# Miniprotein binders against Glycine-N-acyltransferase-like protein 3 (Glyatl3), part 1

Scores and structures below are computed, not measured.

Target 1, 290 residues: Glycine-N-acyltransferase-like protein 3 (Glyatl3), of Mus musculus (Mouse) (e9q5l8)
Amino acid sequence: MLVLKCSTKLFILENMLKSHFPESLKVYGAVMNINRGNPFQKEVVLDSWPNFKVIITRREREAETDNLDHYTNAYAVFYKDIRAYQQLLEEHDVINWDQVFQIQGLQSELYAASKAVAKARLLDLDINLASFKAVHFSPVSSVPDHSFLTGPTPRLTYLSVSDADLLNRTWSRGGNQQCLRYLANLIACFPSVCVRDEKGNPVSWGITDQFATMCHGYTLPDHRRKGYSRLVALTLARKLQSRGFPSQGNVLDDNLASINLLKSVQAEFLPCRFHRLILTPAAFSRQAHL
Structure headers, positions and changes below count from the first letter of each chain, unless a header shows other numbers.
ipSAE, averaged over its two directions, is called F for ESMFold2-Fast, E for ESMFold2 and O for OpenDDE. V2 adds 0.75 times the mean of E and O to 0.25 times the DockQ between the complexes of E and O.
[cut] stands for letters that were removed.
Atom coordinates printed by the task and the answers are left out, and those that the model quotes come from them; centres of patches stay.

## First folded at step 3 (miniprotein)

Design C1 (from fkC2 with L62F)
Fold by ESMFold2-Fast, scan of step 3:
Structure C1 (fold): chain B 290 residues (1-290), chain A 100 residues (1-100)
Amino acid sequence: as target 1 above (290 residues)
Amino acid sequence: SKVVVAIEGSDPEKLEEAVEEILRLAKELNGKVEVKIENGKVTIVVEGLPEDAEEKLLEKVFEIAEKYGVYIVIRTSPEEAEKLAEYLKEWLERREELKS
């Protein structure tokens, strides 16, 4: 096991990961954020360097302050060899198994392999799998075309940390204190786009997460059917592309509004799927029932 | 096949050593090599390698870059080569801003 902290080696790693697109996209975005100020205090774990078979991004242990904050205690994974992934997790202390956490990746075997590791380690925990379509945006013109809007171009800006409560209340994954803090931190550190009304209130938005993935695209009910979600998505993709980041996103199969939006902008649906595992130790499952 | 390697380093001596070692390797693998140096940036273009030799070149280029502490950007696809200069310029500018 090796922790890669050198900026030069991380830039080399970014270029190595391009050879493994699209399956490496989640880890690629994570490494980019780590190598550009590391605001989430993450680190890159490898089995070996430079001939790696497994890459995992994780929180620096000193940064782990809340064992229930699975949003921030999230790992991104890419492996060339699934058995090397299992071996790394079985033989080394890569994962903090004493907390609620997520494992994210674009490889279909991730769930089965992670479950096998938990069983081999005799861990008493629940693993919840959510599977998403994985998408990326084609290059977006630097000259915007707003012909799809029903009215004039609205006030476009970005989100402020004070907007986190609104996002927490409107996100299907939100509604708790861990998510509120997570969203505030995402807004503080990573790109976002926001449409505001005449009073300055957010009415449509999109953010990016710690893995440079576009997420939580939302338009308030009273402002739908105006083209705002499309405007936000294209503007955010353009912002990410201008900074050299992948303009990747994930969408649930039953989210027809987002799927229709992505089809309307000719986003590419990737041949791989996004897998998000939430792992909950039995102790915290019992605690939640109290 | 075509491999484009763009290299930057803060130490001119280490940058030169890295470039020389990459050039020796490319010639050993019977690649056709073109080098351009502009504003402290070195671009090495290697053409004519079979797939197995190209893979070996990439593996060793990463080892050489680590050995000499230089930053590299590699494109193995000819289709991406035209965007390399713009990408490298933007990347270097952002890197300097972040380190400030």
Scores: ipSAE 0.000, ipTM 0.122, lowest interface PAE 20.5, mean pLDDT 81

Design C3 (from fkC with L62F)
Fold by ESMFold2-Fast, scan of step 3:
Structure C3 (fold): chain B 290 residues (1-290), chain A 102 residues (1-102)
Amino acid sequence: as target 1 above (290 residues)
Amino acid sequence: SKVYVAIEGSDPEKLEEAVEEILRLAKELNGKVEVKIENGKVTITVEGLPEDAEEKLLEKVFEIAEKYGVTIYIVVRTSPEEAEKLAEYLKEWLERREELKS
């Protein structure tokens, strides 16, 4: 096990990870953010360098302040060899198993392998799996904005930290203090796009997370069917592309509206799936009936 | 495929020695070399190397930097256009990181 901190080696790693697209995209985005100011205080863990078989991004131990903040206590994983992944987690303290945390990746064996490690370590915890279609936005210069808007081009800007409460209340994953703080931090550090009304209130938006993934695209009910969600998605993808980031996203299989939106903007549906695991130690279980 | 190396050093003599050793290695590997010097920073572009020779050059560049006490800002296998964007971004990021540490 080693922690890779050298900025020039991290640039080499970014290029190595391109050879493993699309499965390495989640780790690739994490490494890019680490290598560009590291606002979330993350680090890269490898089994060996330069011939790695597994790579994990994790929060620096010094930065861990809330054991319940699974949004920020999130790991991105890519492995060339699943046995190397299991061995690394079984034999070394890569994961902080005392927290509520997430593991994210684009490889189908991630859930089964992570569950096997927890069992091997005799850990008493719950693992929740959410699985999504993975998408990547092609260069979007060919889709004119006026082709899908029902009226004039609205005022486009970006989100401010003061908008975090609105996002927390409207996100299906939100509605709690940890998510509020997480969203405020995402808005402060990473790209976002926002359509505002005449009073300056957000009515449609999209943000980017710590792994450079486009997420929480939303339009308030009274402002739907105007083409705002498409405009936001295209604008955010262009913003990411202009900065050299992948314009990656995820969508649930039954979210037909979002799937149709993605098809309309010629997004590429990748052959792999996005997997998000939430691991909850028994001590923090919400299912306690005592 | 091209290898782009950007280095700097506070000691001009050590920087010159490091550059000369990198150039010698690139020549031994049969690479075509271009050197640009601006504001105490040296950019070396090497092209025409097979993949195994590029990997050898990348490995040795870090060794040479340590030997002469020079700072390497970027070492990549990429197109010159993409390398310039990455070098500019890395320089800006490194300056921001130093400010954050203090």
Scores: ipSAE 0.000, ipTM 0.136, lowest interface PAE 17.6, mean pLDDT 80

Design C4 (from eA with M13F)
Fold by ESMFold2-Fast, scan of step 3:
Structure C4 (fold): chain B 290 residues (1-290), chain A 88 residues (1-88)
Amino acid sequence: as target 1 above (290 residues)
Amino acid sequence: SPEDAEKLLDEVFRIAKEYGVYIVVITGSDPEKLKEAVDEITRLAQELGLEVEIKDGKVVIYVEGLPEDARELLKEVWEIAERLEKES
């Protein structure tokens, strides 16, 4: 195992990962964020360089402060060889198995392989799998077309950290203190788009996470059916594209509203799926979660 | 030193130019001094036509597809960051 910190080699890695799209997109976004200021204090772990078979992004051990914060303690994974992934995790301390954490990736074998590693290491933990459609936005014109709006173009801006509580209360994944802190950090560090009312309050928004994935697109009930979610999604995709980032997202199979929005903006539904594993050591499952 | 800063900026700019994007994040421990630096950096970014976002406690500058003169902005940003660090 090795940790790749050299910025020049990380840029080479970014280009190498492009030949493995779409399966490498999650790791690609993570590496881009690491190689551009590294605001989440993450690092890139490889089995070898330059002929790698496995890439894992992880939080720097020195930066870990909360064993219950699975949002921030999240790993992005891409492998060319699933056996190499299992071997790397069995033989080396790549993963901090003593915390609650996530593993994210776009390869279908990820769950079974991660479960096999846990068993081989004799770990007592629960693994929860959530599976999503993976999407990629087509290039968005630099000249906006707002014909889909029901009224005039609203005030477009970005989110501030003080908006995190609103996002925590409205996110299906939220409603706890770890998520509140996580959202505040995402808002502080990564691109977001926000429609504000006349008083300056957010009424529609979208953010990006540590893996440069568009997420938590939401419009308050009283402001729906005005074209705001579409405007936010297109604006955020344009912002990411202008900065060289992939404009990628994930959506649940039964989220018909989001699927219809994505179809309306001609987003591409990728052949791979997004897999999010949440791993909870037995020690924490015996205690009430916040 | 100024010579070391120049070499770092040359390398950063070369890499950004080759790969088409770089993002600079500026932070500071003193809120009042950070605000003064934010105002100065915002003015410089506007002069060069660069995107800048101000988020609670941080300045984020996006330098993708940089013109050659953006190198001057990066030098000034580096000098501001060094000044903030020395005052911590």
Scores: ipSAE 0.000, ipTM 0.249, lowest interface PAE 13.9, mean pLDDT 81

Design C5 (from eA with L74W W78F)
Fold by ESMFold2-Fast, scan of step 3:
Structure C5 (fold): chain B 290 residues (1-290), chain A 88 residues (1-88)
Amino acid sequence: as target 1 above (290 residues)
Amino acid sequence: SPEDAEKLLDEVMRIAKEYGVYIVVITGSDPEKLKEAVDEITRLAQELGLEVEIKDGKVVIYVEGLPEDARELWKEVFEIAERLEKES
């Protein structure tokens, strides 16, 4: 294995990953963030260079501060050869198996392969799989169509770290201290869009995560059906696109409201699926959503 | 102070232009001086037509481009930001 730290080689890697879209999108977003200030103190692990068969992004060991924080202890994976992925994880210290952590990727074999590695390493752990539709936003005009709004265009801004508690309380994945810290860090480091009321309170928002994935799009109940969720999504996609980032997102199969919103903005539903694995060592006697 | 904020922005913009970066992050360890600098930097950047976001005491300025040697560039930018914060 090797850790790729050279910025020039990381830029070359970004271009190599484009030829493997859409399956490489998650890793591509992670590598872009690493090669642009690296605010989450991540690094890129490869089996070989330049002819890699597997690429994994991971947190630098020295930056890991909480073994229960699976939100931040998250790996993004892309492989050209599933055998190389299994071999890399079995033979090298790529993963910190002593934490609660996530593995994310867009390839269907990821769950089975990760289970096989855990078995080969004789690890006693639980693996929770969540599977989603993967989407990519079509190019968004710099002058958005606001015909879907029920009233005047609200003032668009971005989130402040002080808004993290509201996001933690409203996110289906949230409601705990690890998620609160994670959301505060996402807000501090990555793009977000927010609609505020007359008193300055957030009423609709969307953020991006460490893998440059659009997530936690939400509108407070009393402000729904005004077109705010669509405005937020289009504005965030435009913001990412103007900066050269992929405008990627994920949606649950039974989230018909979000699916209809995505269809209304002509988002592309990708042929691959997004897979999020949460791995919990037996030493932590909690479920994956601790 | 406004003068210190202007010096910080000028130095950051010089580095960004020289290395062709699209994102520059300014951080400081003195909350009061950083707050003053952030407010004035935001005003100056908006006057110049630059996109700016303030994130938890960090000023992010967007300038087109990506350097060939981003790793060494970011180290230099952070070193300059730290030096300017100490002197501000």
Scores: ipSAE 0.000, ipTM 0.213, lowest interface PAE 15.4, mean pLDDT 80

Design f1 (from fk1 with R38K)
Fold by ESMFold2-Fast, scan of step 3:
Structure f1 (fold): chain B 290 residues (1-290), chain A 81 residues (1-81)
Amino acid sequence: as target 1 above (290 residues)
Amino acid sequence: SKVTVEIEGSDPEKLEEAVEEILRLAKELNGKVYVTIKNGKVTITVEGLPEDAKEKLAEKVKEIAEKYGLKVEIEIEDKSE
C-alpha cells in the first residue's frame, strides 16, 4: 500500500477517475477536496501507482479525535477489482477498526466485501447498510431562470456555522453531538446555499459534504411549495459546476418529493446506487449516537 | 433507551410524509435519530429518549402509521435493572 500526497499526482488521479464515472464519483469528490487545501485532513490510499486496482480515502490518523464520530471517520472507496479491495483491507492497516466509521461507495459489492473482511479479521461489529438512488445534475445555465418561483426571488446566500443546530435538528441523520460538530465543519469548509427570511433566518438550504456530495436539502414546512428547494438545488449545482466539482447527490427510493424535484431539473439518475455502511464495534454499540 | 421503528408501504409519497412526521416528533422529544433503508423498508432508530417519552413516541408513531395507511413495527428497549 501507499499514501499519495503529491499534488501533481493527485491531479493526475482526478483525471484517471473521470474514466470510471459514475462508480468513482465519491472518491473523485474526496480527492478534489484533499487536493484543494485538505480541510478535513484526509489522505488517499492506493494499492499501487499509477496502475491502481483500489483507492480508499481516509482520515489522517493524527487528525482522529473521536472514536464515535462516524460522520468524520468516513471512508470513500472505489475498486477496479473487488479482490484487491479485500486484500488491501486484510493485509494492510488501512482502516481504523477500533472506531465507529462509515464506508461510502457506488459499487454494489462493497457491503458483502466489507463484511467478509471484518469476519476474516475476527472483528465483533455491526454493519448497517443504507442504499440510495445516485444522481448527477445536468449542466446548469449561468443565467438564472426563476419562473418556477411563486413570488419574488428571496434573499439567497450561504450558511453560517451558527446555523448548524437548525440543520442538526432537521436532518434525518442528525440529532446528536457528533453530527452537530460534523455539520458545523461542513458549513465552515464546503459550499452551501440557503434562502433566508426577512429576519435573516434560514428557511431552505443545501450543503456539500467531504466527498463533494450535495446533501441535506431541506425547506421548513411553512415555506414549502414556493420553489425554494428547486432554487437552492440549482444554485448549489451551478456553484459546484463553476468550480469543476461534480454536482452529485443521493436520494431515498421513497423520497418522492426529492425525486420529483430532481426530475423537474433534469437531473440524471445514474445506473449505479449509492451505498453507505456504518460499522459499529461491539464496544461502542450503545454509545455510537451520543 | 432505544426505540426502533420499521415502516413500509406501497405509496412512496405517504411513506416519506410519515417518516418526516416521525423524525420531527423524535427530535421534539430530544431523541437521537438514525435512518436506514433496505429494499424499500425504512428503519428509524431513536436513542437517548427519557423513559416517559418512549411510550409517547410509540403511541404517536402508531397514529401516524394509521393516518397514512402504512405498516409499522415498533420495538422498545427499556433500561435494565
Scores: ipSAE 0.000, ipTM 0.088, lowest interface PAE 23.8, mean pLDDT 84

Design k2 (from fk5 with M25L)
Fold by ESMFold2-Fast, scan of step 3:
Parts: C-alpha cells; structure tokens; sequence
Structure k2 (fold): chain B 290 residues (1-290), chain A 83 residues (1-83)
C-alpha cells in the first residue's frame, strides 16, 4: 500500500480520475479537498503508483477523535479492479475497524466486496446500505435568470458555524451531537449558499461535504414555493463550477420534489448510483436488544 | 402518504441470505424505491421507504419479497406502516 502526500502527484491523480467519470467522482472530490488545504485531515491510499487499481481516501489516524462519528470517519472508494480493493483491505491496515464509519462510492459491487472483507477478517459488524440516484449539474450560466422566483431576488449569503444547530435539526440524517459537530465543520471549511430573511435568519440553504458533494438542500416550510431551493442549488453549482469542483449531488428515489427541481434545471441523472455503507462494530450495535 | 415496509429475513445459511438480499435489491432498483439494509450473522433487516405507491403495487412488492424468501428457504416477517 502507498499513501500519496505529494501535491504535484495529487494533481496528476486528479487528472487521471477525470477519465473514470462518473464512477470516480466521489474520490475525485475528496482528492481535490485534500490537495487544497486538507481541512478534514485526510489522506489518499493507493495499491500502487502511477498504475493504481484502487484508491481509498481515509482520515489520518492522529485526527480521529470520536469512534461514534461515522459522518467524519467516512471513506471514499474507487476501484478499477474489485479484487484489488478486497485484497488491499484484507492484507493491509487501511480501515479503522474499531469505529463506526462510512464507506461511500459510485460502484455497485462495493457493498458485497466490503461485506466479504469483514467476513474474511472475522468481524462482527452491522452493515447499513443506502442507495441514491447520482446527479451532476450541467454548466450554469454566469448571467442569472430569476424568472422562476415569485418575488424579488432575496439576500444571498453563505452559512456561518452558528447556523449548524438549525441544519442539524432539519436534516433527515441529523439530530445528534456527532452530526452537529460534522455540520459545523462542513460550514467552516466548504462552500455553502444561504437565503436569509430580513432579520438575518437562514430560510433556505445548501452545503457541500468533505467529498465536494452538494447536500442538505432545505427550505423552511413558511418559505417554500418561492423558488428559493432552485436559486440556492443553481448558485451553489455555479460557485463550485467556477472553482473547478464537480457539481455533484445525490437524491433519494422517492424525493419527488428534489427530482422535479433537478429535472427543471436539466441536471444529468448519472448511469451509476451512489452507495453509502454505515458499518457498526458489535460493541456499538443497538440491535443487541430484543 | 408515506409507506414503510420492513422485511426481516432469517436463516442459518449465509449464502442463501446473500442471494435473497441481492434479488430483493434488484427488485427495489426496478421499482425506484429507497432501501435501507442492516445485516448481522443469520439475519437481514430491509426497510423500504416509498412515497405514494399505489395499493396494488404495495401488495405486489410484498408478494414478490415473500416469494423470494420462500425460494431460498428463509424465514420472513413483513410489517407495513402507513403515515
């Protein structure tokens, strides 16, 4: 195994990953964030260089502070050869199996292969798999068209760390202390867009995560049907595109409102799906109760 | 109306559990529904969340899941919650 830390080689890797879009998008976003200040203290693991078969991004072990924080203890994976992925995880100390953690990727064999590794290592784990549509925004015009808004263009800003509690309470994946810290860190480190009311309170927003994925797009109930979610999504995509980042997102199959919004802006629904695995060691498992 | 279908599969043969799970995942993909899966030795719990599925489609989904479990010789328990 090899840990790639050289900035010049990481730029070469970014260009190599472009030839594997869309399946490499999650790792590509992770590598970009690592190679631009590395605010989440992550590193890139390869089986070999430059002729790699597997890339995994992981948190530096010295930076790991909470074994229950699966939001931050998240790995992004791309493989050219699934057998190389299994071999790398079976023969080397790539994953911290003592934590609750996530594995994210855009390739369908990820779940079965990860489960096989856990079995080969004789680990007692609960594995939760969630599957999403993967989307990518088409290039967004630099000249805004606000015809979809029901009123004048609202105050557009970005989120502050003090807004994290509101986001934690409104996110379907949130509502706990680990998520609160995670959201605060995302807001501190990565791009966001926010619509504020006259008192300065957020009423609509969108953020990006450690893998440069657009996420947690939300509009408060009293401010819906005004075009704010569309404005936020287009503004965030434009911001990411202007900085060379992918404008990628994930959406649940039954989230008709978000799917309709994405179709209205002609976003591309990718041929691959987003797979998010949450692995919970038996010591932390809640299923031990009847 | 939001519908949550929870499927609990139990069996002693891990290979049969894996094959049944793969077939159910394929079915869920064809229907465009969201699936959450928890796997522990000898047991697989599948939660299918869907908005606005017609009654006939819900019955068909439940029936197909039961048929998959029976084909692989697995014990199956299904719970449907509407909210």
Amino acid sequence: as target 1 above (290 residues)
Amino acid sequence: MRVEITVELTGSDPEKLEEALEEILRLAKELGVTVYITVKDGKVEITIEVEGLPEDAKKELVKKVEEIAKRYGLKVEIEVKES
Scores: ipSAE 0.000, ipTM 0.138, lowest interface PAE 20.5, mean pLDDT 84

Design m1 (from fk3 with R38E)
Fold by ESMFold2-Fast, scan of step 3:
Order: structure tokens, then sequence, then C-alpha cells
Structure m1 (fold): chain B 290 residues (1-290), chain A 81 residues (1-81)
């Protein structure tokens, strides 16, 4: 195994990962963010270079401060050879198995392979799998069309860190201190779009995460059915595309409103699925659910 | 609220060193950095900087480009967005 820190080699890796789209998109976004200031203090782990079979992005050990913060203790994975992935995961220094953490990727074998490693290592932990449709926005016109709005074009801006509390209490994944800190850090470091009311309060938003994935698109109940979610999604996708980032997102199979919105803007539903694994050591399972 | 830097040169090692120095500087100024590489040019967008820090970043970037013998284009955007 090796840790790839050289900026030039990371840019080469970005280009190599493009040839493996869409399955490499999650790692691609992670590598882009690492190679552009690395605000989440992450690093890229490979089995070999340049002929790699596995790429894993992980937190630098020195940056790990909270064993319960699975939001930030998150790994992105892409493999050309699943056996190489399993072998790499057998090493204690690649994955910190003593934390609550996430593994994210776009390959269907990820869950079974990760579970097999945990079993082989006799680890006492729970693995929760969430599976999503993966989407990618088609090129968004630089000239906006706002005909879908029910009123005048609202004030469009971006989120500030002070908005993190609002996002934490409205996110289905939120409502805790780890998520509050995570959202504050995402807002501080990565692209967001926000619709504000006349008083300057956020009423609709979308953010991007450490893997450059569009997420937490939300509109406050009193401001729904005005076209704000569509405006936010298109504006954020345009912003990401202008910066060379993938305009990728994920949607639950039963979220028909979001699926219909994505279809209306002609987003591409990718042939792969997004998989998010949350791994919880048995000791922490009792604490997390109380 | 944004500073856009476009940098290009024929020597990949010098280009890499210049980009790394610019990214380090932008991070020290607490800017949000977005980098894109297209057609041998590196596009660096820095967001979230106060007005005086934008001018300081632009000046330092010019110095870095000159040090490495690279061509640079800098655009400072006045509107937040």
Amino acid sequence: as target 1 above (290 residues)
Amino acid sequence: SKVLVVIEGSDPEKLEEAVEEILRLAKELNGKVYVTIENGKVYIAVEGLPEDAKEKLAEKVKEIAEKYGLKVFIEIEDKSE
C-alpha cells in the first residue's frame, strides 16, 4: 500500500478516474477536494501506482478527533479488483475499525465485500446499508430559464456557517452535534446555493459534501411549490460544472418528488447505484441509539 | 466575492510547484478553493475572501507566476454569489 500525496500525481489520478466513470465518481470527487486545499484533512490510499487496483480515501490519523463522527470519518472506495479491496481492508492501518464510520461507493459488491472482511476479522459491529439511485446532471445552460418559478426570481446566494443549525434540524440524517459540526464544515469549505427571503433568512438550499456530491436539498414547508428546489438544484449543478466538478447526486427510490424534479431537468440516472455503509462497533451501538 | 486565477506554462514541474504555492496561500487566507485543469491551463477559483484579502491574493499570485515563469490571468469579481 501507499499514500499518494504528490499534487501532480493526484491530478494524473483524477484523469485516470475519468475513464472509470460512473463507478469512480465518488472517489473522483474526494480526490478533487483533497487536491484543492484538502480542508477535511484526507488522504488517498492506493495498493500500487500507477497501476492501482484499489483507491480508498480516508481521514489523516492526526485529524481524527471524534470516534462517533461517522459523517467526517467517511471513506470513499473504488476498485478494479474486489479481491485487492478485501486484501487492503485486512490491514489495520487502512481502516480505523474502532470508530463509527461510513464507506461510500458506486459498486454493487461493496457491501458484501466489506461485510466479509469484518466477519473474517471477527469484528463485533453492525453494518447498515443505504442504497440510492445515482444521478448526474447534464450540462446546464449558462443562461438561466426561470419560467418554472411561481413568482419573481428570489435572492440567490450561498450558505453561511451560521445556517448550520437550520440545516441540522431539517436534514433526515441530522439532529445531533456531530452532524452540526459536519454541516458547518461543509458550508465553510464546499459549494452551496441558498434562496433567501426578504429578511435574509434561508428558505431553500443545497450543499455539496466532502466527496463533491450534491446533497441536503431542502425547501421550508411555507415556501414549497414555488420552484425553489429546482432553481437551487440547477444553480448548484451549474456552479459545480463551471469549476470542473461532477454534478452528481443521489436519490432514494421512494422519493418520487425528487425523482420527478430530476426527470424534469433531464438529469441522467446512472447505470450504477450509490451505496452508503455505516459501520458501528457494538460498544457504540448502545450509545448511538439512546 | 471570488478571485479567478488562470495559469499556464510548458514546464509541468514548475506549473505544479506554482499551483501548490498558490493553493497554500489561498488556504492561509481561509479561501474556498476550486481547481480545474483543461487544455494545459489551471483554473483556480478562490471564494469567501474579504475585499483586502482578494487584492493581497492577486498580488502574491502574480509574484508566484513571475517566479516560475508562467503566464497568469487574474479576475476579481465584486459581486457575492
Scores: ipSAE 0.000, ipTM 0.119, lowest interface PAE 21.1, mean pLDDT 84

## First folded at step 6 (miniprotein)

Design F1 (from kB with L21F)
Fold by ESMFold2-Fast, scan of step 6:
Structure F1 (fold): chain B 290 residues (1-290), chain A 83 residues (1-83)
Amino acid sequence: as target 1 above (290 residues)
Amino acid sequence: MRVTIVVELTGSDPEKLEEAFLEIFELAEELGVEVYIVVKDGKVYIAIEVEGLPEDAKKELVKKVEEIAKRYGLKVEIEVKES
């Protein structure tokens, strides 16, 4: 095991990861954010360099402050060899198994392999798997076309940290203190876009997370069917592309509104799926019935 | 005075491009000079800080970078910037 901190080698790693798209996209976005100021205090772990078989991004141990904050205690994983992934996690202290945490990746064996590691380490953990369609936006024209709007072009800007409470209350994954802090940090550090009303209040938005994934696209009920969600998605994708980031996203199979939006902007549905594992040590689980 | 050599490599084979980058970084490290990547407008450049290198050593470095690019079948553009 090694931790790769050299900015020069991290840029080489970014280029190496391009040859493994789309499966490496999650780790690619994470490495880009680490190599551009590292605002989330993450680090890159490899089994070897430059001929790696496994890459894992993790939070620096000194930065870990809340064992219940699975939003921030999230790992991105890419492997060329699934057995090397299992071996790395079984034989080295790569993961902080004492926290509630997430593992994210675009490879289907991730759940089974992570479960096997937990068993080999004799850990008492609950592992929840959520699976999503993975999407990537094609290059967005620098000359915007707003013909899909039902009215005049609205005021476009970005979110401020004071908007985090609104996002926490409207996000399906939100509604708790850890998520509020996480969203405030995403807004402070990473690209966002929002439509504001005449008073300056957000009415439609989209953000990016620590892995440079577009997420939490939302439009308030009274402002729907005006083309705002499409405008936000295209604007955010253009912003990411102009900075060299992948314009990637994830969507649940039953989220027909988001799927229809993505189809309307000719987003590419990738051949791989996004897998999010939430791992909860028994110490943090409450057994409702036994 | 700060002196930087900025290298742009272009080619259609990403594996050959990455191998050339690694060899250039190894060359800079052998010379004990700082090397880093610059990304601008979707293009990737290699920057080598050559402050304090004798003129002959700078010319030799440029020639070796050109030889590396040629070996991998890549196009190379080199700028020397002083500030």
Scores: ipSAE 0.000, ipTM 0.177, lowest interface PAE 15.4, mean pLDDT 85

Design F10 (from kB with L21W)
Fold by ESMFold2-Fast, scan of step 6:
Structure F10 (fold): chain B 290 residues (1-290), chain A 83 residues (1-83)
Amino acid sequence: as target 1 above (290 residues)
Amino acid sequence: MRVTIVVELTGSDPEKLEEAWLEIFELAEELGVEVYIVVKDGKVYIAIEVEGLPEDAKKELVKKVEEIAKRYGLKVEIEVKES
């Protein structure tokens, strides 16, 4: 096990990961954010360098302040060899198993392998799997890059940290203090796009997370069917592309509105799926029952 | 090979432009095809992905788009692109 902190080597790693697209996209985005200011205080763990078989991004131990904050205590994983992934996690202290946390990746064996490691380490915990379509945005080359709109030209801006409460209340994954802090930190550190009403209130938005993934695209009910979600998504994707980031996103299979939007902008549906595991130690599960 | 019908609608009345492209959008949805619409001052660009449609359905789509534009008094230019 080693931790790769050298900026030059991280840049080499970014280029190495490109040859493993799309499965490496989640780790690629994480490494890019780490190598550009590292605002979430994360680090890259490898089994070996430069001939790695496993890459895991994790929070620096000194930065871990809340064992219940699974949003921030999140790992991105890519492996060339699933056995190497299992062995790295079984034999080394890569994961902080004493907290609620997430593991994210684009490889289908991730859930089974992570569950096998927990069993081998004799850990008592729950693992919940959420699976999504993985997408990458591409512009339509023969038409202008302005978005589908109705009514007056909307005012595009960025979110401010003070908007985090609104996002927390509207996000299906939100509604708690950990998520509120997480969203405030995402807004402070990573790209966002927002349409505001005449009074300056957000009515449509999209953000990016610590893995450079477009997420929490939302339009308030009274402002739907105006093309705002499309405008927000395309603007955010172009911002990411202009900075060299992949314009990647994830969508639930039953989210027909988002799927239709993605198809309408000719987004590429990738051959792999996005997997998000939420791991909850039994101690925290018993506390939640109270 | 990707086949796209590109439509340019031009007019000075924004209400008529909006009514026209909304009707074209509904038509594309009914056919189960991908549609991309871009609105810019006095002009609307529409791209419809028709690779999977039978030839008769493509011709009918073009005809209906032309009829919609005519009904709203808009200038229309249609181009079929292959890539």
Scores: ipSAE 0.000, ipTM 0.120, lowest interface PAE 13.9, mean pLDDT 83

Design F11 (from kB with L22Y V38Y)
Fold by ESMFold2-Fast, scan of step 6:
Structure F11 (fold): chain B 290 residues (1-290), chain A 83 residues (1-83)
Amino acid sequence: as target 1 above (290 residues)
Amino acid sequence: MRVTIVVELTGSDPEKLEEALYEIFELAEELGVEVYIYVKDGKVYIAIEVEGLPEDAKKELVKKVEEIAKRYGLKVEIEVKES
C-alpha cells in the first residue's frame, strides 16, 4: 500500500484515470479536488505505482473528528482488479472500520466485494446499498438559452454557508447535525448554483460534493414547473466544465421528474451504475439485537 | 493540424520510470499541451496532443522526450500521428 501525495504524480494519475471512464469518474473527481487545495483533507491510496490495480480515496486520519459523520468519512473506489481491492482492504489499514462511513463507486461488484472483506475481518456491520443511474452532461453552450422558463430570468447566484440549514431540511439524506456540517462544508468549498427570490431567499439550487458530483438539486414546491431546476442544472454543468471538471450526476430509477429533466438537456446516461454503501458498526446500529 | 505523439516506455526500475514520467509531464505542461497517460500490457504509454505547433517545435519535443528516456536508461518507442 502507498499514499500518493505528490501533486505532479496526482496530475499523472488524473490522466491515467481518463482511460477508465466512466467507471473511474467518482475517483477522478475526488483526485481532482485533492489535487486542488484538498479542502476536505483527503488522500489517495494505491496498491502500487504507476501500474496500480486499485485506488481508494479516504480522509486523512488526523482530520477525522466524528465517527457518526458518514457523509465526510466517505471513500471513493476504482479497481482494475476486484481481488486486488479485497486484498488491499484485508491486508492493510486502508479503511477506518470503527466509524460509520460510505464507500462510493461505479462498479457493480463493489457491494459484494466490500461485504466479503467485512466478513473476512470478522466485523459486525450493517451494510446498506443504494443504487443509482449515473449521468454525464454533454458540453453546455456558453450562450444561455432561457426559452424553457415560464417567466422572466430569475436572480441566479450561488449558495452561501448560511443557506446550509435550508438544504439540510430539504435533502432526503439530511435532517441531522452531521449533514448540516457536511452541507456547510460543501457550500464553502465547491461549486453551487442558486435561484433567489426578490427577498434574496434560495428557491432552487444545486451543489457539488467532495467527488465533484452534482447533487441535491431541489426547487421549493411553490416555485416548481417554472424551469428553475433545468436552469440550475445547466448553469452548474457549465460552471464545472469551465473549470475542467466532469459534470457528473446520479439519479434514482424512480425519480421520473429528474430523469425527464436530464433527458430534456440531453445528458448522457452512462452504461455503469453508481453504488453507495453505508457501513454502520453494530455499536451504532439501531437494528442490532441487544 | 492536430498531432498526437505516442511514447512507449519500458524499464525494470519503477523509480526511474516514474522520474521519467514526471519530467515528460513537466515538459508537456511547459509547452501547454495535453498529456494522456495509460498502462497497457504492463507497459506505460504517454500520448501528447499538440495543436498549432510548427514542425521544428514538434521535432524538438520528440528529441527532448528521447533524451529524457535515455537519461533514465529506459527503452523508448515513439509514434507520431497526424490527423
Scores: ipSAE 0.000, ipTM 0.202, lowest interface PAE 15.7, mean pLDDT 84

